Miniprotein binders against q53ft3. Designs and how they scored, part 85

Target 1, 195 residues: q53ft3
Amino acid sequence: MFGCLVAGRLVQTAAQQVAEDKFVFDLPDYESINHVVVFMLGTIPFPEGMGGSVYFSYPDSNGMPVWQLLGFVTNGKPSAIFKISGLKSGEGSQHPFGAMNIVRTPSVAQIGISVELLDSMAQQTPVGNAAVSSVDSFTQFTQKMLDNFYNFASSFAVSQAQMTPSPSEMFIPANVVLKWYENFQRRLAQNPLFW
Key: E = the ipSAE of ESMFold2; O = the ipSAE of OpenDDE; V2 = 0.75 times the mean of E and O plus 0.25 times the DockQ between their complexes.

## First folded at step 10 (miniprotein)

Design fa29 (at its last look DockQ between E and O 0.01; V2 from the best seeds 0.00; counts 0 for: pae O 12.0 > 1.5, placed apart)
Fold by OpenDDE base, look of step 11:
Structure fa29 (fold): chain B 195 residues (1-195), chain A 83 residues (1-83)
Amino acid sequence: as target 1 above (195 residues)
Amino acid sequence: SVEELAEEIRMALEYIQRIYERAKKRLEQGDVERALRALQAAYKWAKIALERAQELGLTELIEEAQELIQQIEELMEKIRESQ
């Protein structure tokens, strides 16, 4: 149902189901991890009206697990990126995993997913700046990239009278590039994930 | 997916690298103005790529982007010093 990805590591697709509505991934050497991606595998969606609250657990100074709410995944937002670096100094909040005796190794952090009602999730407040907006940031990146490309290409635009013969080079009319850009912008505006 | 985003960043970095190399060739040909414009565009694009790679925690791409940025900056500085 769920996958977990850490940059530079193999994807984890085998979550430990610790309860009917709770899943856990182990993250060895968590101190070296900056970001974690949690995503749905697409095989089993959430039941209607439900989603997943994503928690991070690390050992405190006493070796006890401290759980913090990172954010959420839903059928409408099946993946999320979380920054977990720097969370070590955070205070633990109420969490659904507290009553569970999960065997932990001190050097291993955990990602927990709790399947909950969407209405209940809306009332919860994740730790600040943990959630990285994937879709919005992607759209912004794409837009900036496109603008940069267009600006770059246009900077080299010359009139036909200014063209010098170059057998090794092919020329594209600027209006073709503009037309492509406009078309891409339109498609992006309609659906940022149109591809 | 993260993999798809990573690939897009990678493609961007590859293109930036090509722009950088072409700019170097243009400098050798004495076309300083166009080279500088290309480098400025490449620089801005590389910064965007770096930011995105950082957001995703993609260490290798972060390093690659940083290296490209440094190369571009160094070349732009050489151009400025020559003026």
Scores: ipSAE 0.000, ipTM 0.182, lowest interface PAE 12.0, mean pLDDT 77
Fold by ESMFold2-Fast, scan of step 10:
Structure fa29 (fold): chain B 195 residues (1-195), chain A 83 residues (1-83)
Amino acid sequence: as target 1 above (195 residues)
Amino acid sequence: SVEELAEEIRMALEYIQRIYERAKKRLEQGDVERALRALQAAYKWAKIALERAQELGLTELIEEAQELIQQIEELMEKIRESQ
């Protein structure tokens, strides 16, 4: 249902389900990450009236998660780009994931997706500066990201096809990535500030 | 390709199956409201997955989705009878 992309890294499409309505992607070596893309794969849309609230979490000095709301993905806006650099200072609680008390590896952050009613999501305010909002910088970043992603995905597909299979490894078919790229590019042409 | 779309549907059905199993555990814990909410969501997801599998002619996934929908419906009916 969901994908998660960091520039220069393998795309993730297999979120870990931690509750009936909550899914997470691990982000190892998160201190080197500036931006994260969260997107719907396109085959299975959200049920009508539902969407996903996107959270970012990093381990504090005690290894406890600090959750922050980044934004949303919906059927109408099935992908979003988030800037996470600079969000690693506050201690978060009272978030949908707050009661889970998951102690994580010190260098691993998480992207969380909470499936919620659209009406509920409309009442929430994301942390400041998480979403890329400048039209010019957003367009430049998106073009750079899409070109980089397509080149990476093509390279990844060939590399994965040739690598030794392992039960702990995953890959995404190049066709799925290409279809996402084409759909995203078309939507971006219609609205550069889709959120 | 159809194979890539099939993998996405299969992954979705695995998530939905887990929603169903978690809803059963919520019922065992006495949390009927949360269980029913989860089952209603699972039902809607499973119907979407069924429609996609049917559009693509994926017999195995159609059968899996239909079985899951039946299980969800049976559990929701059981909850209704117990209220």
Scores: ipSAE 0.688, ipTM 0.894, lowest interface PAE 1.1, mean pLDDT 76
Fold by ESMFold2, look of step 11:
Structure fa29 (fold): chain B 195 residues (1-195), chain A 83 residues (1-83)
Amino acid sequence: as target 1 above (195 residues)
Amino acid sequence: SVEELAEEIRMALEYIQRIYERAKKRLEQGDVERALRALQAAYKWAKIALERAQELGLTELIEEAQELIQQIEELMEKIRESQ
Protein backbone atom coordinates (compact mmCIF):
# COMPACT_ATOMS: atom_id res chain seq x y z
CA MET B 1 0.00 0.00 0.00
CA PHE B 2 2.93 2.39 0.78
CA GLY B 3 6.46 2.79 -0.43
CA CYS B 4 9.44 4.60 1.02
CA LEU B 5 12.55 5.60 -0.98
CA VAL B 6 15.92 6.96 0.15
CA ALA B 7 18.65 7.83 -2.33
CA GLY B 8 21.16 5.03 -2.73
CA ARG B 9 18.97 2.43 -1.06
CA LEU B 10 16.49 -0.18 -2.19
CA VAL B 11 12.88 0.94 -2.27
CA GLN B 12 10.93 -0.29 0.73
CA THR B 13 7.45 -1.56 -0.13
CA ALA B 14 6.58 -3.65 2.92
CA ALA B 15 5.68 -1.32 5.76
CA GLN B 16 5.52 -2.69 9.29
CA GLN B 17 1.90 -2.43 10.39
CA VAL B 18 1.92 -1.26 14.01
CA ALA B 19 -1.83 -0.66 14.27
CA GLU B 20 -4.84 -1.05 12.02
CA ASP B 21 -4.32 2.52 10.78
CA LYS B 22 -0.57 2.98 11.37
CA PHE B 23 2.35 1.88 9.19
CA VAL B 24 6.09 2.27 9.75
CA PHE B 25 9.28 2.02 7.68
CA ASP B 26 12.62 1.64 9.46
CA LEU B 27 15.48 3.89 8.35
CA PRO B 28 18.82 2.48 9.53
CA ASP B 29 21.84 4.81 9.42
CA TYR B 30 19.40 7.70 9.45
CA GLU B 31 22.08 10.34 9.99
CA SER B 32 23.22 9.94 6.37
CA ILE B 33 19.73 10.57 4.99
CA ASN B 34 18.77 14.05 3.76
CA HIS B 35 15.54 13.34 1.86
CA VAL B 36 12.90 10.65 1.86
CA VAL B 37 10.13 9.95 -0.63
CA VAL B 38 6.85 8.54 0.67
CA PHE B 39 4.31 7.31 -1.84
CA MET B 40 1.33 5.08 -2.41
CA LEU B 41 2.01 1.96 -4.48
CA GLY B 42 -1.22 2.60 -6.36
CA THR B 43 -3.10 -0.69 -6.25
CA ILE B 44 -4.89 -0.07 -2.93
CA PRO B 45 -5.99 3.54 -2.41
CA PHE B 46 -7.06 5.14 0.85
CA PRO B 47 -10.72 4.63 1.75
CA GLU B 48 -13.01 7.47 0.69
CA GLY B 49 -12.53 10.55 2.84
CA MET B 50 -9.21 9.42 4.26
CA GLY B 51 -5.54 10.13 3.74
CA GLY B 52 -2.14 9.64 5.37
CA SER B 53 -0.27 11.89 7.79
CA VAL B 54 3.48 11.28 7.45
CA TYR B 55 5.80 11.50 10.45
CA PHE B 56 9.56 11.22 10.98
CA SER B 57 11.02 9.75 14.16
CA TYR B 58 14.58 9.46 15.44
CA PRO B 59 15.98 8.46 18.84
CA ASP B 60 17.12 11.36 21.03
CA SER B 61 20.24 11.32 23.24
CA ASN B 62 18.37 9.17 25.77
CA GLY B 63 17.14 6.71 23.13
CA MET B 64 13.58 8.04 23.29
CA PRO B 65 11.73 8.54 20.01
CA VAL B 66 11.20 12.12 18.80
CA TRP B 67 8.34 12.38 16.29
CA GLN B 68 7.71 15.25 13.88
CA LEU B 69 4.95 15.71 11.32
CA LEU B 70 6.42 16.00 7.80
CA GLY B 71 3.28 16.35 5.73
CA PHE B 72 0.67 14.30 3.92
CA VAL B 73 -0.11 11.84 1.14
CA THR B 74 -3.62 11.41 -0.26
CA ASN B 75 -5.37 9.80 -3.20
CA GLY B 76 -5.11 13.20 -4.91
CA LYS B 77 -1.44 13.68 -3.98
CA PRO B 78 -0.05 10.14 -3.77
CA SER B 79 3.64 10.99 -3.34
CA ALA B 80 5.74 13.57 -1.57
CA ILE B 81 9.42 14.30 -0.97
CA PHE B 82 10.44 15.36 2.53
CA LYS B 83 13.68 16.95 3.67
CA ILE B 84 14.76 15.43 6.99
CA SER B 85 18.39 16.59 7.29
CA GLY B 86 17.45 19.55 9.50
CA LEU B 87 15.04 17.61 11.71
CA LYS B 88 17.47 15.28 13.52
CA SER B 89 18.10 17.93 16.19
CA GLY B 90 14.56 19.31 16.34
CA GLU B 91 12.03 19.17 19.14
CA GLY B 92 9.23 16.63 19.23
CA SER B 93 5.64 17.52 18.44
CA GLN B 94 2.20 16.09 18.98
CA HIS B 95 1.81 12.77 17.24
CA PRO B 96 -0.35 9.62 17.30
CA PHE B 97 2.50 7.07 17.56
CA GLY B 98 3.83 7.52 21.09
CA ALA B 99 0.78 6.01 22.81
CA MET B 100 1.08 2.79 20.81
CA ASN B 101 4.27 1.64 22.59
CA ILE B 102 5.78 0.41 19.33
CA VAL B 103 8.95 -1.68 19.38
CA ARG B 104 11.94 -0.05 17.74
CA THR B 105 15.63 -0.74 17.21
CA PRO B 106 18.03 1.75 18.86
CA SER B 107 19.84 4.09 16.42
CA VAL B 108 17.17 3.54 13.77
CA ALA B 109 14.83 6.30 12.63
CA GLN B 110 11.36 5.65 11.31
CA ILE B 111 8.84 7.01 8.85
CA GLY B 112 5.31 6.63 10.17
CA ILE B 113 2.10 6.86 8.18
CA SER B 114 -1.16 7.35 10.08
CA VAL B 115 -4.35 6.79 8.11
CA GLU B 116 -6.75 9.53 9.18
CA LEU B 117 -9.85 11.44 8.07
CA LEU B 118 -9.04 14.24 5.64
CA ASP B 119 -10.88 16.71 7.90
CA SER B 120 -8.58 15.77 10.80
CA MET B 121 -5.49 16.16 8.63
CA ALA B 122 -6.51 19.70 7.67
CA GLN B 123 -6.06 20.72 11.34
CA GLN B 124 -2.42 19.55 11.48
CA THR B 125 0.64 21.74 10.89
CA PRO B 126 3.84 20.09 9.58
CA VAL B 127 7.20 21.19 10.95
CA GLY B 128 8.61 24.07 8.90
CA ASN B 129 10.82 23.39 5.88
CA ALA B 130 10.21 19.63 5.91
CA ALA B 131 8.21 19.57 2.70
CA VAL B 132 10.16 20.05 -0.53
CA SER B 133 8.80 21.36 -3.82
CA SER B 134 8.44 17.93 -5.38
CA VAL B 135 9.41 18.47 -9.01
CA ASP B 136 12.49 20.68 -8.75
CA SER B 137 14.04 18.97 -5.72
CA PHE B 138 13.21 15.48 -6.98
CA THR B 139 14.71 16.25 -10.38
CA GLN B 140 17.86 17.66 -8.80
CA PHE B 141 18.18 14.64 -6.51
CA THR B 142 17.65 12.29 -9.45
CA GLN B 143 20.22 14.11 -11.59
CA LYS B 144 22.81 13.87 -8.80
CA MET B 145 22.23 10.10 -8.52
CA LEU B 146 22.51 9.75 -12.29
CA ASP B 147 25.77 11.71 -12.41
CA ASN B 148 27.19 9.74 -9.48
CA PHE B 149 26.54 6.43 -11.22
CA TYR B 150 27.89 7.61 -14.56
CA ASN B 151 31.07 9.05 -13.02
CA PHE B 152 31.64 5.86 -11.02
CA ALA B 153 31.15 3.53 -13.98
CA SER B 154 33.21 5.76 -16.28
CA SER B 155 36.16 5.73 -13.85
CA PHE B 156 36.66 2.06 -14.79
CA ALA B 157 36.62 2.62 -18.55
CA VAL B 158 39.66 1.48 -20.53
CA SER B 159 40.42 1.57 -24.24
CA GLN B 160 40.76 -1.69 -26.14
CA ALA B 161 44.52 -1.17 -26.22
CA GLN B 162 44.55 -1.09 -22.40
CA MET B 163 42.33 -4.12 -21.88
CA THR B 164 43.61 -7.20 -20.09
CA PRO B 165 41.88 -10.31 -21.43
CA SER B 166 39.72 -12.01 -18.82
CA PRO B 167 37.63 -14.80 -20.35
CA SER B 168 35.86 -15.51 -17.02
CA GLU B 169 34.45 -11.96 -16.87
CA MET B 170 31.66 -10.26 -18.75
CA PHE B 171 32.12 -6.73 -20.08
CA ILE B 172 29.82 -3.87 -21.02
CA PRO B 173 30.95 -1.40 -23.69
CA ALA B 174 31.21 2.13 -22.30
CA ASN B 175 28.93 3.34 -25.09
CA VAL B 176 26.08 1.29 -23.59
CA VAL B 177 26.44 3.11 -20.28
CA LEU B 178 26.60 6.49 -22.03
CA LYS B 179 23.50 5.68 -24.09
CA TRP B 180 21.63 4.65 -20.94
CA TYR B 181 22.73 7.86 -19.19
CA GLU B 182 21.54 10.05 -22.09
CA ASN B 183 18.24 8.18 -22.43
CA PHE B 184 17.62 8.46 -18.69
CA GLN B 185 18.18 12.22 -18.80
CA ARG B 186 15.76 12.56 -21.71
CA ARG B 187 13.07 10.58 -19.87
CA LEU B 188 13.65 12.60 -16.71
CA ALA B 189 13.14 15.84 -18.60
CA GLN B 190 9.88 14.52 -20.07
CA ASN B 191 8.54 13.11 -16.80
CA PRO B 192 10.58 13.68 -13.60
CA LEU B 193 8.61 10.94 -11.83
CA PHE B 194 8.96 8.19 -14.47
CA TRP B 195 11.12 6.04 -12.19
CA SER A 1 2.99 -5.92 -14.30
CA VAL A 2 0.05 -8.11 -13.34
CA GLU A 3 2.38 -10.19 -11.15
CA GLU A 4 3.40 -7.11 -9.15
CA LEU A 5 -0.24 -5.99 -8.78
CA ALA A 6 -1.25 -9.45 -7.57
CA GLU A 7 1.52 -9.40 -4.95
CA GLU A 8 0.40 -5.98 -3.70
CA ILE A 9 -3.19 -7.23 -3.35
CA ARG A 10 -1.93 -10.32 -1.49
CA MET A 11 0.10 -8.12 0.86
CA ALA A 12 -2.93 -5.92 1.46
CA LEU A 13 -5.06 -8.96 2.31
CA GLU A 14 -2.36 -10.07 4.78
CA TYR A 15 -2.44 -6.65 6.47
CA ILE A 16 -6.24 -6.79 6.61
CA GLN A 17 -6.09 -10.27 8.15
CA ARG A 18 -3.82 -8.87 10.90
CA ILE A 19 -6.31 -6.06 11.55
CA TYR A 20 -9.04 -8.69 11.91
CA GLU A 21 -7.00 -10.78 14.37
CA ARG A 22 -6.10 -7.70 16.43
CA ALA A 23 -9.75 -6.68 16.55
CA LYS A 24 -10.64 -10.14 17.91
CA LYS A 25 -8.02 -9.68 20.64
CA ARG A 26 -9.37 -6.21 21.51
CA LEU A 27 -12.87 -7.67 21.73
CA GLU A 28 -11.59 -10.33 24.16
CA GLN A 29 -10.18 -7.49 26.31
CA GLY A 30 -13.53 -5.66 26.28
CA ASP A 31 -12.42 -2.85 23.98
CA VAL A 32 -15.52 -3.00 21.80
CA GLU A 33 -15.23 0.54 20.40
CA ARG A 34 -11.71 0.06 18.98
CA ALA A 35 -12.51 -3.45 17.81
CA LEU A 36 -15.53 -2.26 15.81
CA ARG A 37 -13.64 0.70 14.32
CA ALA A 38 -10.82 -1.61 13.26
CA LEU A 39 -13.28 -4.04 11.68
CA GLN A 40 -15.02 -1.25 9.80
CA ALA A 41 -11.67 -0.08 8.39
CA ALA A 42 -10.70 -3.65 7.50
CA TYR A 43 -14.05 -4.11 5.74
CA LYS A 44 -13.55 -1.02 3.58
CA TRP A 45 -10.03 -2.07 2.57
CA ALA A 46 -11.07 -5.67 1.92
CA LYS A 47 -13.85 -4.47 -0.40
CA ILE A 48 -11.31 -2.36 -2.31
CA ALA A 49 -8.91 -5.31 -2.54
CA LEU A 50 -11.76 -7.49 -3.83
CA GLU A 51 -12.68 -4.93 -6.50
CA ARG A 52 -9.06 -4.71 -7.69
CA ALA A 53 -8.70 -8.50 -7.78
CA GLN A 54 -11.94 -8.74 -9.80
CA GLU A 55 -10.74 -6.08 -12.27
CA LEU A 56 -7.58 -8.13 -12.87
CA GLY A 57 -9.38 -11.50 -13.00
CA LEU A 58 -7.27 -12.92 -10.17
CA THR A 59 -9.49 -15.80 -9.11
CA GLU A 60 -7.42 -16.98 -6.13
CA LEU A 61 -7.26 -13.48 -4.66
CA ILE A 62 -10.96 -12.92 -5.31
CA GLU A 63 -11.74 -16.00 -3.23
CA GLU A 64 -9.32 -14.95 -0.47
CA ALA A 65 -10.83 -11.46 -0.32
CA GLN A 66 -14.38 -12.84 -0.23
CA GLU A 67 -13.52 -15.22 2.61
CA LEU A 68 -11.88 -12.41 4.60
CA ILE A 69 -14.88 -10.12 4.02
CA GLN A 70 -17.20 -12.87 5.27
CA GLN A 71 -15.12 -13.30 8.44
CA ILE A 72 -15.18 -9.56 9.10
CA GLU A 73 -18.93 -9.32 8.53
CA GLU A 74 -19.59 -12.24 10.87
CA LEU A 75 -17.53 -10.68 13.67
CA MET A 76 -19.18 -7.27 13.25
CA GLU A 77 -22.62 -8.95 13.40
CA LYS A 78 -21.56 -10.80 16.55
CA ILE A 79 -20.65 -7.46 18.12
CA ARG A 80 -24.05 -5.98 17.21
CA GLU A 81 -25.84 -8.93 18.79
CA SER A 82 -23.87 -8.42 22.01
CA GLN A 83 -24.76 -4.73 22.26
Scores: ipSAE 0.012, ipTM 0.469, lowest interface PAE 9.0, mean pLDDT 75
ESMFold2 (binder alone), look of step 11: mean pLDDT 90; pTM 0.890

Design fa3
Fold by ESMFold2-Fast, scan of step 10:
Structure fa3 (fold): chain B 195 residues (1-195), chain A 83 residues (1-83)
Amino acid sequence: as target 1 above (195 residues)
Amino acid sequence: SVELLAEEIRMALEYIQRIYERAKKRLEQGDVERALRALQLAYKWAKIALERAQELGLTELIEEAQELIQQIEELMEKIRESQ
């Protein structure tokens, strides 16, 4: 349903479900992360009238997670790019993950998605300067990168399906994903508009 | 790719199954309102997953989604009967 992308890392599409309406992605070594992209995968939308509030947390000096509202994703705006570098442990944001505050390993941050009614989301205020001003450009890039990843991965999934008739699960080898990522990064570095 | 679309549908059904299980725990804790809200979310998403699976002709996922929808409906009916 959801994806989370950090430049230089494998895309994450399997969020941990921590409540009926709350999902998280772990971000290890978050000190090296400047931007994070949160997006809908495209096949399963939010139910009508609902969307996702996007939160970021990292451990404070006592190892307790501090949640901050970064922004939103909705069916009408299914991806968002956030700058998380320079964020501090904050107290100004209310968050629905209060009961989920668990002491985390130092240097591991989380992205949280809370599925909420659009009316409820409209009354919330994101932390300043987290959303990237060039969202349209970065959103287009991110969607194209996702398409490229899915097309590449699909070529191997088809091979597996042909070898194993009627599989109950699809398996994509991690090395295939890594190869695609390396190839994509190389091409992007040579020509950012290649996609 | 039908295979990757199928993977998202399968993942969604796994999440929805867990919403259903969480709703049962909410009921055990006496939190009927949260349980019903969770079941409504599960129901709406399961219906979406079913529609997508049907559009793609994914028989196994169609059957899984239909079974999950039935379980959700049965639990909601049980809650209604107890009120």
Scores: ipSAE 0.728, ipTM 0.905, lowest interface PAE 0.8, mean pLDDT 77

Design fa30 (at its last look DockQ between E and O 0.65; V2 from the best seeds 0.52)
Fold by OpenDDE base, look of step 11:
Structure fa30 (fold): chain B 195 residues (1-195), chain A 83 residues (1-83)
Amino acid sequence: as target 1 above (195 residues)
Amino acid sequence: SVEELAEEIRMALEYIQRIYERAKKRLEQGDVERALRALQVAYKWAKIALERAQELGLTELIEEAQELIQQIEELMEKIRESQ
């Protein structure tokens, strides 16, 4: 239902479900990450009247997780780009993940999606520096990120005959990546602020 | 592709199944309100998953979705009867 993308990294399509309405992606080596894209896969939308609040978690100086509201994804806004590089010095706010016992390593940040009522989401205020607000900057960044991701992913493409058995690894068909890329570009062209 | 969509539906059903299982645990703990809210969301998603599976003619996923919907409905009914 959800995807997470970091430029130069493989797309994540399998979120960890940590609660009935809570989903988490791990971001290893988060210090090198400037922006993250969170998106709906498009097959299973949110139920009517619901959306997702997107949170970022990083360890504080004491190693405790600090959660901050980045923004939202909805059926009408199925993707969003967030700048996380500037959030490392921020203070945590009230968040729905505080009661969750999520095992974390110091070098791994997390993106959390909380499935909530749209009315409740409207009452929340994201951190001001997280959302990419400029349409032109957003479009340019998104296109660059998409191209970078596609180039990166395609560089690892192998045929079925070239595959080495690795039971511990998950594989994404190249066609899935291509279709996602095409769909995302189409949506971006239609509405640069579809997030 | 149909295969890609099938995988997405399968993943959704797995999440819904986990919601159902967690809701059962919540009920055991006496947290009826959270359990019921979770089941309502799970129910709505399961219905969507069923519709998508039907549109694609995915027989196995249709059956799984139907079974899961039935389980959720039964549990929701038990909750209503206990109130």
Scores: ipSAE 0.325, ipTM 0.742, lowest interface PAE 1.4, mean pLDDT 80
Fold by ESMFold2, look of step 11:
Structure fa30 (fold): chain B 195 residues (1-195), chain A 83 residues (1-83)
Amino acid sequence: as target 1 above (195 residues)
Amino acid sequence: SVEELAEEIRMALEYIQRIYERAKKRLEQGDVERALRALQVAYKWAKIALERAQELGLTELIEEAQELIQQIEELMEKIRESQ
């Protein structure tokens, strides 16, 4: 249903469901993170008339969670980039998560998605300019993520002559990853907002 | 791939199942309004998951979605009859 992507890290697609209408991704070492992408995977949209309010939570100096509204994702805008580097010392906001995430160890934060009626979301105010709308900033973030994935995957490449026979394992030819990378870069260059 | 789409549908059905279970717990606690609202959302999501599974011919997921939809409908009907 939801995905969460940070530059230099594997995409997260298995949110922890903490309530009927609330989903969470953990962000270890959150102090090193400047931007996060939250998005709909695309197979299962929000029901008609609903969307997602996106929150960021980090532990304060007492280890208590501090939640801040970053912005929204909807069926009409199914992905968004949020800047979180300036929020790690910010003031908390009113939020629907309650006391679901009790005191955490340092360096672990969370992204929360609260599924709500669009009318309810229209009455909420994000904590600032957390959402990023610049095409150049989005393109830069996406390119860094793409480069990281390609370099990671290619570091495991071996020639067929180097492989130990393993008929029970599944393999992906390295050329498939390269073709995907090249096609994605081409599409991004032609239309930076294609997704 | 079809495999990746099937995993997304399966994960969604797991989330919906948990909504159903939490709604039952809320009914035990007397929180009828929130339980019904959660079930209505779960119903809509389950119908979407069923449609996606049908488009892909994923027979096991179709059956799982249909069973979950029936469970949700039965619980919502029970709530309406008690009001």
Scores: ipSAE 0.617, ipTM 0.864, lowest interface PAE 1.4, mean pLDDT 79
Fold by ESMFold2-Fast, scan of step 10:
Structure fa30 (fold): chain B 195 residues (1-195), chain A 83 residues (1-83)
Amino acid sequence: as target 1 above (195 residues)
Amino acid sequence: SVEELAEEIRMALEYIQRIYERAKKRLEQGDVERALRALQVAYKWAKIALERAQELGLTELIEEAQELIQQIEELMEKIRESQ
């Protein structure tokens, strides 16, 4: 249902479900991350009247999670780019994941998605300048992200004959990545806000 | 491709199944209101998954979605009758 993308890293499409309405993606080595893209995969939309509140967390000096609301994804706006560089532990942020027992390591941050009624989401205020707001900036950033992702994924392409079986690893066929990239570029050229 | 679309539907049904199981646990703990809210969301998502599976002609996923919807409906009806 959901995806999470960081430039130079493999896309994540299998969120960990931590409650009936809460999903998380792990972001290891988060100090090297400037931007995160959160998006709907496109086949299964939110139920009518619902959407997703997007949160970011990192471990504080005591290893405790600090959750911050970044923004939202909805059927009407199924993707969003967030700048997480420069975010700090903040007071006053709501913590829908605060009661959850989510295990963290010192260098691992998380993106959380809370599925909520649109009415409930309208009452929440995201932290400062996390969301990327300029259409030109958004389009340029998105194209750079697509290029970086495609180049990164392609750099590790090998034939199945060259692969050593590894039960702990997931593999995505290179042709699937190429088809997605070409389709996304085509759609972006027609309407920069389609996603 | 159809396989890519099928994989998202399959993943969604797995999430919905887990919502159903969590709702049953909440009901056992006496949290009827939260259980019902979870089941209502699960029901709506399962209906969406069914519609997408039908559009793509994915027989196994259609059957899985229909079975899950039936289970959700039966549990919601039991809750309704007990209120």
Scores: ipSAE 0.703, ipTM 0.899, lowest interface PAE 0.9, mean pLDDT 78
ESMFold2 (binder alone), look of step 11: mean pLDDT 89; pTM 0.888

Design fa31 (at its last look DockQ between E and O 0.01; V2 from the best seeds 0.00; counts 0 for: pae O 8.1 > 1.5, placed apart)
Fold by OpenDDE base, look of step 11:
Structure fa31 (fold): chain B 195 residues (1-195), chain A 83 residues (1-83)
Amino acid sequence: as target 1 above (195 residues)
Amino acid sequence: SVEELAEEIRMALEYIQRIYERAKKRLEQGDVERALRALQTAYKWAKIALERAQELGLTELIEEAQELIQQIEELMEKIRESQ
């Protein structure tokens, strides 16, 4: 049902089911991890009206697990990226894993997914800057690329009278580039994921 | 998906690399002004790509972007020194 990805590591697709509604991934050497991706495999969707609350656990100074809410995954948002590198000094919050007897190694952090009602999830507050907005960031990135491309292309624009013959080169009319740019922007504005 | 986003960043880096190489060729041809403009654009794109890769924790792409940024900076510095 769930996958977990750490940059530079193999994808984990075998979550440990610790309860009917709870799944756990182990993250060895968690001190070197900056971001974690949690995603649905697409094999089994959440039941209607349900989603997943994603938690991170690290050992405190006493070796006890501290759980923090990172964010959420849902059928409508089947993947999420979380920054965990700055969470090591955070305080624990109420979590659904506290009652679970999960065998833990001190050097191993855990990602926990709790299947919950969407309404209940809406009432929960994730820790500060853990959730990375993938869609908004991607849209901004794409827009910046488009703008820079247009600016770049325009900087090389010459009139036909100014063209130097170059048989080995192809030329594209500037209006074609502009038309493409406008069309792409329109599509992006309508649906950032139109592709 | 993260994979799709990663691919977009990779494509961007590849294009930036092409701009860099073309700028280098233009510099060899004596077209310093166009080369510099191209490098400035490449630099801006590479910074955006780096930022995005960092946001996603994509270590390999971060490294690639950083390397490309360094190459662009070095070439721009050479141009400045020659003026």
Scores: ipSAE 0.013, ipTM 0.279, lowest interface PAE 8.1, mean pLDDT 79
Fold by ESMFold2-Fast, scan of step 10:
Structure fa31 (fold): chain B 195 residues (1-195), chain A 83 residues (1-83)
Amino acid sequence: as target 1 above (195 residues)
Amino acid sequence: SVEELAEEIRMALEYIQRIYERAKKRLEQGDVERALRALQTAYKWAKIALERAQELGLTELIEEAQELIQQIEELMEKIRESQ
């Protein structure tokens, strides 16, 4: 029912259920993560009047989780992108002598989803600047990213006559890249949050 | 694809069944209110899963959802009658 996406990593769709109303995704090597996307898979919506509060946790200097509210996902807004780079506390980890005084610090962060009544969610305040919450901003960012990727990739394109194919290398025809770009753009236009 | 949709429904039913089992443990611990809230949420989720399975004609998942709904309803009714 839920998904979690980090750029450059495999999408996660199998959240660990830790309570009757709480689900968690693990984020290993979280120091390298700037943004996380949390979304509903689409087949099973929330029950009427309910939604999901999205939390982020990282280990403190004692190895205990510190939970912060990032935002929400609902049937009306079933995906959200969050910037977590500014939420990571690095003070303790950045001091080698401090780290030497502890046996080992956990390096795994977590995304938590708490299924709650919409009325309850309305009373909560997310951490400032975490949400990249505008559908318009996300759509524009994604469109710009697609344009940048396509332009970058096509700048390296050469005709077959200019290449000497090797069994150890893979080559993708420019037409396939263009088709992917066009299909993604169409899907984005139909549902900006299908991403 | 239909197979991907079926897998989402199946996974949802597994989550809902775990909500049901956790609700029973809440009840065993004496937390009747929390157990009832969990069962009510599980019931609504299971109804949604049933409707989706019916729309797709997924007979096995329809049967699983119906059985789960019945179990949830029976437990909620027992709790109400006992209180």
Scores: ipSAE 0.733, ipTM 0.912, lowest interface PAE 0.9, mean pLDDT 77
Fold by ESMFold2, look of step 11:
Structure fa31 (fold): chain B 195 residues (1-195), chain A 83 residues (1-83)
Amino acid sequence: as target 1 above (195 residues)
Amino acid sequence: SVEELAEEIRMALEYIQRIYERAKKRLEQGDVERALRALQTAYKWAKIALERAQELGLTELIEEAQELIQQIEELMEKIRESQ
């Protein structure tokens, strides 16, 4: 029903059901994560009138979970990108005695999805600026940036006959840029979140 | 692929089955109100899973969803009879 994606990691599609209406994904080594995508897999939507409140949990200094509301996923907005880099436990103050052996304790955070009535969700207030964009907005922005880069680079293309010698400069063939553009578009169409 | 869609339906039916089993436990403990709410949500999801399995022609999943729906309906009816 749900998926959870972090850049550079395998997508998680098998949520741990912790209650009738609560589903959880573990995020190991969460301190290295800046964004998380939560989405509906697509085959089984929420029942009409219901949606999902999305929470982020990290352990505090005592090891107790601290839950924060990130935002929502619904049948009308079935995916969302959440920024979590500003929500993690404190990194501590750096001081002159502590730099010699920097060791990090592995920690596991969680993404929780609570299935609720849409009316109940309307009363909830997410933590500030956690929600970044929908997958559609990310795809649209990324495609526009891709087109902009290709058009810019192409505007400087010259043939070998038009080149002046410049031994201090590095050059790349225009065909390399075209192949990169075509490959990136293909990967984006297959998985808008392949980053 | 169809196999990926079938796996999503199977996973959903497993979640719904767990809701049903937990609702039975809640009834044994006397927590009728929470059991009924959970069963009503499970019923709605099971009907959606059935619809998706029918759209894909997945006969075994259709049968599993129908059986689960029947179990949920029977348990909800038992709750009404005991009140």
Scores: ipSAE 0.568, ipTM 0.844, lowest interface PAE 1.6, mean pLDDT 76
ESMFold2 (binder alone), look of step 11: mean pLDDT 89; pTM 0.885

Design fa32
Fold by ESMFold2-Fast, scan of step 10:
Structure fa32 (fold): chain B 195 residues (1-195), chain A 83 residues (1-83)
Amino acid sequence: as target 1 above (195 residues)
Amino acid sequence: SVEELAEEIRMALEYIQRIYERAKKRLEQGDVERALRALQNAYKWAKIALERAQELGLTELIEEAQELIQQIEELMEKIRESQ
């Protein structure tokens, strides 16, 4: 029913069912994660009037889970991208997972999906700026692409003393540009969110 | 692929089966309200899975979904009668 994708990692499609209406994906090494995508797989929609509230949790200093509402997935919007880097812990919060004693490995975060009535979801406020707009996503991708191109190409530049025809020019061999193109295409094909 | 679609339906039916089993356990513990709510939601999910399996012509999953729906209906009816 649900999937979870992190840039550079294998997609997860087998959520652990922890209650009748609650599902969890484990995120090991979560400190290295910037974005997470949560989505419906597409074959089984939510029942009419229902949707999924998406939560993120990480262990606090005492190893206790801290759950934060990131946003929602619904039949009308079956996928969402969330930025989890920079999220801050709140001491107390009312959330569906608050009373649950979920056993976790240290340093492992979790994505939780709580299946709820749409009316109930409308009363909830996600943490600020976790959901990423399509315009922001495209801008971030473009900036990362340009940064990758410049950094890669520049790493193969030669100093003025090593230039043959014109000391005032920078030269990059054609094969270096081709290597960047192949590297970028390969990474993009493996995971569109690697940027 | 049809195989991937079938796998999602199969996984959904496994989740629904577990909801059914948990609802039975709640009934044994006397938690009728939560059991009934869980069964009502399981029923809605199972009907969706059945419809999708029928649309795709997946005979084994159609049969599995129908059996699960029948079990859910029987348990819900038993609860209603005891009210």
Scores: ipSAE 0.678, ipTM 0.891, lowest interface PAE 1.1, mean pLDDT 77

